VHH binders against Interferon-induced very large GTPase 1 (GVINP1). Designs and how they scored, part 7

Target 1, 242 residues: Interferon-induced very large GTPase 1 (GVINP1), of Homo sapiens (Human) (q7z2y8r1479to1720)
Amino acid sequence: DKRLFVLSILGLQSSGKSTVLNALFGLQFTVSAGKCTQGAYMQLLKVEETFTEELGFDFVLAVDTEGLRAPEHSNKSKDRDNELVTFVIGLANLTLINIFGENPSEMQDILQIVVQAFLRMKQVKIFPSCLFVHQNVGEATATDQTMDGRRRLEQKLDEMAAIAAEQEQCLDVTCFSDVIRFDVNTHVYYFAHLWDGNPPMAPPNPRYSHNVQQLKSRILMTATQESRGNIMKISDVKSRVQ

## First folded at step 22 (VHH; from m2 with A98R P108F)

Design n2
Fold by OpenDDE, fold request of step 23:
Structure n2 (fold): chain B 242 residues (1-242), chain A 121 residues (1-121)
Amino acid sequence: as target 1 above (242 residues)
Amino acid sequence: QVQLVETGGGLVQPGGSLRLSCTASGFEFSYYGMHWVRQAPGKGLEWLSSISKSGGYTSYADSVKGRFTISRDNAKNTLYLQMNSLQPDDTAVYFCARGIFTDESGRFDYWGQGTQVTVSS
């Protein structure tokens, strides 16, 4: 029975989720424009034997998910999204919340769904980890812009937490950090554009690579920490999926 | 730190051949699909070829199919591109890339500094 670290990613349709996963671990999720991931896709990655002792797990299960709020599923979309997100978050040790751009409405939608799901996990005494990946952040993100962005995100998360708390009758929840361990300064990663400029003429952006590396390091650190506790085994995953 | 270093570029006559090498460091090479891309002056990035982690699967752009061959040696952390029947239109900077390319819409997270390939009489 091998040890497993489960990494999942959530985000709106066409937000670049699969690309992030692929970049992180050399995976082969669908990255083509216009193609939508349906449901949840999983790839099992074997950790080299030389690293298993250090990392504390034998496999990484990467879970790519259908883009949330997909137009194709407009009529059943909210309930389905909620179920999917809850499932994915429940399955994972760590969930990446992928946000693309700065559209307040879109951001609110995904945050609401995610916060609700985490609250549900809390209610059943599941305490997964999460990291936010905010993509398409301009280079000019002066320290000030990033700080402002973080503040705004935190505020929004707290608002969503309050709303969710009311809906779920959780009186002890007043902010997002009450739902899940979260620090906006350490749990949010800003990603540059994949390309330096506008495709198709733009070269690859080295900053993106750097961002990926930073995120990957954090993920591995988290994984190592999680492995020191109750390590998920492959057999456990089967039980959770059922 | 992740590094990709391309070598093997140079000046070659039309119809000639070159073999490019990419040496990877700072990551588990065998865990990643690898790719070759190129950029000609004034043109966009062009995907050329991809190879799976194990090397069992390869893919090629139509522009290089039948002329270029991608291979890898995981023990040496090295990616190769054998280029035959080179044409002037193949003149470009060639990059090794880590990530996924199944076609021109592929993505990668790291790429090297590139190696210049010039095909001219």
Scores: ipSAE 0.000, ipTM 0.250, lowest interface PAE 12.4, mean pLDDT 84
Fold by OpenDDE, look of step 25:
Structure n2 (fold): chain B 242 residues (1-242), chain A 121 residues (1-121)
Amino acid sequence: as target 1 above (242 residues)
Amino acid sequence: QVQLVETGGGLVQPGGSLRLSCTASGFEFSYYGMHWVRQAPGKGLEWLSSISKSGGYTSYADSVKGRFTISRDNAKNTLYLQMNSLQPDDTAVYFCARGIFTDESGRFDYWGQGTQVTVSS
């Protein structure tokens, strides 16, 4: 029975979820334009034996998910998204929340669902981790934009937490950091453009590669920390999926 | 800081050969499996070859099997790709990539800036 770290990703349809997973681990999730992931796809990655002792786990289970707020599911989109988000967050040790573009307003509904899911997990004494990945951040005002972006994101998450708290009758929750361990300065990653120039002839952006490395380091650090507690076994994953 | 620097690319005629090198720094090279990948114009990244940390195991994509050979010198922190019988379809930017997983299907977490290989008459 091998040790497993479960990494999942959530985000809007066509927000580049599969792309970031592929970049992190060399995965082969579909990234084709106009196509979206349906449901949840899982890939099991075997950690090189040299690192298993240091990391504390033998495998990474990467979980790619269908895009949230998909137009094709518009009539049942909220319920479906709620179920998917709850399932994915409940399954994972760490969930990446993927944001693409400069307009976080499109993520408001999703953020509410995400915060609600984390609150529900807290109620049942499950404490998964979360990292935000904000892709497609321009270089020109990157520093100022990132600071303001962090502030705005934190505010929004706090608002969502308050709403969720009211809905779930949780009197001790006033901000997002009351729901899960979260620091907007260390749990939010901003990614440069994937390409250095205009595709299809442009090479990958070295800065993007660096960003990926930073995120991966955080992921592995988180995984190592989790492994010091109740490390998940492959057999445990089966029980959680049922 | 992790760095991978690819060299050896250039223009070659069909049927020609090139040897690519990748110099690694900022990490213990001998602890990692390494990979070669490429990106042709208008296409995504394609995995080509992998080599284990010791060099004892190698794998190849069907597209390059029998033509390309991956090797490494851990004492020099260098990865190599010998490319023979090059074809126009081999025209691409070639990247070396680091991997920490045993999966040899292009599992990597870091890649260099790449080196351009152009095969043309």
Scores: ipSAE 0.016, ipTM 0.307, lowest interface PAE 8.3, mean pLDDT 84

## First folded at step 23 (VHH; from n2 with R98K)

Design o2
Fold by OpenDDE, look of step 24:
Structure o2 (fold): chain B 242 residues (1-242), chain A 121 residues (1-121)
Amino acid sequence: as target 1 above (242 residues)
Amino acid sequence: QVQLVETGGGLVQPGGSLRLSCTASGFEFSYYGMHWVRQAPGKGLEWLSSISKSGGYTSYADSVKGRFTISRDNAKNTLYLQMNSLQPDDTAVYFCAKGIFTDESGRFDYWGQGTQVTVSS
């Protein structure tokens, strides 16, 4: 029975989720413009045998998901997204929450669904981790702007946690950190633009590559830590999907 | 930017020894297992050895087992390959490589420019 670390990614449609996964692990999820991932796609990565003992897992299961609030499913609205998010978060040891752009309304809706899903997991004693990836952050993101962004995100997450707590009648939850282990300073990653300029003539942005390496390191650290406490076996994953 | 720089290559006589070094930058070196690979003229890439992130676990190809030793110094971000009892068929460009996975997605995500090792009388 092989040990699995399950990594999933959630985000709005066309927010660059597949691009992030591909960059992280050399995966081959479809990144074609105009094509949306339907449902969930999974890729199994086999860890080098020499490394498995120290890492604590034999495979990484990367899960790419359909974008949230997809226009194709506009009529099936919030319920489908809620189910998808709950399923993906419940399946994964670590979920990447991918944020692209600064649309406050859309961001709020996604965060609400995500926070609620984590709260539900907590209620059934499942404790997955999450990292936020905020893409398309301009070069001018002075340390100050990033700090402000983090504060805003934390505030929003806390607000969503309070709302979710009320809805689920959880009196012991007042902030997002009550729902899951979370530090806005260490669990949020800001990504530069993929390109230095306007494609197709623009070269790749070296800062993006650096950001990817930072995130990858965090993921590996998290995976190693999680493997020490809650090793999922392939059989466990099957049971969760059913 | 991830960089791997191999050094220590050169010309050596059969039976001689060389120590290769690989200096890593642009990533958290201590989080990653590392590899040595080589490419001989007209041949494909050959895996030689792997070492876990802490150095506690190592593996070797049969072709170099007993002759080559992989090691690392995480404080110096450096990977080493001690090569003893070198033979003419060890002539190749040697690369250090970064990678965690071994499946079809690619065993190595980064490797250096390589260092030439020539074993000749």
Scores: ipSAE 0.854, ipTM 0.950, lowest interface PAE 0.5, mean pLDDT 90
Fold by ESMFold2, look of step 24:
Structure o2 (fold): chain B 242 residues (1-242), chain A 121 residues (1-121)
Amino acid sequence: as target 1 above (242 residues)
Amino acid sequence: QVQLVETGGGLVQPGGSLRLSCTASGFEFSYYGMHWVRQAPGKGLEWLSSISKSGGYTSYADSVKGRFTISRDNAKNTLYLQMNSLQPDDTAVYFCAKGIFTDESGRFDYWGQGTQVTVSS
């Protein structure tokens, strides 16, 4: 009878993903400054009863994960990250993929894991939603984003999807949009720098606040469209991944 | 820019009425439920009323039920609070707020600057 919407965020260690969740919902997750061995952090948020009928859900479960990493010479760390990502994507109604900066190697690391996880969900006919949050992009403002950045991300995602499809022998997958519902023009949100200047001495950037509100509106719209967000009973939400 | 701007405060006699307005900009006002809260001198924040995004559902704190009426006009991006039968205990700064959750600490996204309401002889 109680309806639950599950929102997760994934990203590399220290990529600002907990900061995004805190800005979106006023959550007080532990900010990850180092590697966490528990895997995931969850907080249950009760929706104001006045709003629940029109929103279509009574609770939001916000999931902030241990940051993903591909440590050199570590199969145990990679297996753990793949297991965590599969769990989080399978649990969530909407997953935010947090990308910080423009380092191609770091982008490839997170995209590889994410694309493989979504391909596995497609194979078992689970169709979660995702949005990309790209933080701290260069001189371009988040409201005046270049088409070149979107094209590069789409190309990288398509490359990862094609590689994964060959490895899994999926004859119907040639690009990332074959794996999951995705349009690079509507599923990627660019965030300005959180601080206007050097962080210790800089005020909060008002463009970052605007970016947060745009993303929040999309999240709420998605949650209302997925009114079947009761994937867990309320008693089950007391269990946490430590 | 996200903005919430309250107007309509002022000085009134006990038993009087005021109508507060809150004009919203920088976000899709019709997607969000809204609230009124107040802060009396030297006191913490007190939640007063909430209204759903369409205006179809409302709720009130016991201290104002029957005296205050929340409403909204989504075409004008404006939230209203009609306050009747005002008493000296209603003296406070009144804030418009945007938020979805029932956190005990009143965890809202954004707040206005507030508008002063003073009820005195």
Scores: ipSAE 0.403, ipTM 0.783, lowest interface PAE 2.2, mean pLDDT 75

## First folded at step 24 (VHH; from n2 with H35N S59R)

Design a22
Fold by OpenDDE, look of step 25:
Structure a22 (fold): chain B 242 residues (1-242), chain A 121 residues (1-121)
Amino acid sequence: as target 1 above (242 residues)
Amino acid sequence: QVQLVETGGGLVQPGGSLRLSCTASGFEFSYYGMNWVRQAPGKGLEWLSSISKSGGYTRYADSVKGRFTISRDNAKNTLYLQMNSLQPDDTAVYFCARGIFTDESGRFDYWGQGTQVTVSS
């Protein structure tokens, strides 16, 4: 029974989820605009034997997901998204919440679903982690924009946590950090544009690569930490899925 | 960007020794397991050795066990391969490779350009 670290990603359709996963681990999830992923697609990464003792896991399961708020599911989108988000978050040790310059309203709905899902996990004593990845961030005034962005995101998450707490009758929850371990300064990553300029002629942006490496390092750190206290076995994963 | 640069290769007599170095940049070196791989002329890639992120765990291929020693200095972002008792069949390009994930083919996520090691009388 091997040890498994499960990494998942959530985000709107065409928000670059698969791109991030591919860049992180050299995976081969389908990257295209529009309808690309249906449901959840998983890839298993085997850890080399030399490293398993220090890392605390034998495999990483990367889970790519169908884009949220997909137009194809417009009439049932909310319920479907709720189910998907809850499932994915429940399955994963770490979930990446991917944001890509999307409509604020759409993002708000998704974030509410995400916060609700984490709160539900807490109620059943499951404590997954999350990282936010905000893609397509401009270089100009990046520092100021990111600081303000972090503040706004934190405020929004706190508001959503309060709402969720009321709905779930959780009196001990007043902010998002009460739901999960979260620091807006360390759990939110801003990614540059994938390309330096406009495709198809634009070269890859070195900054994007750098951002990927930073995130990857954080993921590995998180995985190591999780393995010390909350390691999953393959059999456990099967049980959770069923 | 991620960069791995191997140095220390060269020509050596049978029975001689070399010490390879791999300098890493563009990522948090201490978070990653590191590996040495080589490719001899006309042959495929051969995994030689791996070292955990802390250096606490090492593993060697049978072909180099007892002769090669892998080590690392995380403060210097450097991976090392001490090669002793070199033999002609050790002639190859030696690569530093980053990665904790591997398949049966010895696939890692980043590779250096390699350094040539030639063992000849």
Scores: ipSAE 0.717, ipTM 0.894, lowest interface PAE 0.6, mean pLDDT 89
Fold by ESMFold2, look of step 25:
Structure a22 (fold): chain B 242 residues (1-242), chain A 121 residues (1-121)
Amino acid sequence: as target 1 above (242 residues)
Amino acid sequence: QVQLVETGGGLVQPGGSLRLSCTASGFEFSYYGMNWVRQAPGKGLEWLSSISKSGGYTRYADSVKGRFTISRDNAKNTLYLQMNSLQPDDTAVYFCARGIFTDESGRFDYWGQGTQVTVSS
């Protein structure tokens, strides 16, 4: 009978996912009420009763995954990553896609897996939300440079959607916005470096804190919007995890 | 940068009234539940009141229920606490705080610097 908003974060190993989760849920985010299941770690946060009616949920389940591995010589790690990503995207109301740095091959590999998973969810009429967090991209304050990055990401997502649509035989899908609700200008968050320089001599970057607050506000807005479409109850989530 | 700034404290006689304000910046104020907390001299922190993001739901600690009223104006990014029938036991530093969770370490994620309220005759 309690409503649950499920938030997941995906990204490569050592990509700063835990730092983003810590910043979003508080500086002292060390509590856990969930159990580790096959490559996913879960933490349950209870919403105080004053706030539950207007937010539309009673709990937030934060799902952190084992970092996705860069492609190895073996195809077994790719199949494992595909299973984990599909499970996490199917479980979550909102998935954060964490991309660290500007390595195009790492970005493409993650995007291909993620786009294919979202397309599979569309085929079974599950429409989870997605936000992209692109960390450590240098000068995040230059709007023109950021607009170029958004255009490149959108083009890459559209390419991956077209490829996935052909592989899954969904020929009426031609771009990523056909797969899920997506607007590159509002669904992509660029994060400055955590430090303004190299630690330990570098101070914390105040732009990073600003980026975190923008993202947190969007997460809460998305969660409220999802509650209007009926967020899953805790019993339903437990059944899907088992 | 998240910033919460309290104003409106001061010295009042027992039975008097004060209205505290908390101005918020650095985040979308209308998306967050807000709280008032106080710390009396030599005592720990005491939660006083919470208000939902629209203002439609409120809760109060028993110690202040009926005397204090929490409100907010989202167009002005401001949280208020109307305090009536003040008594010497209400003497404290009053803080506004942001947070919606009940967990031990994350109930309030941002705090103001506080404003002093002193009730004495």
Scores: ipSAE 0.482, ipTM 0.795, lowest interface PAE 1.2, mean pLDDT 77

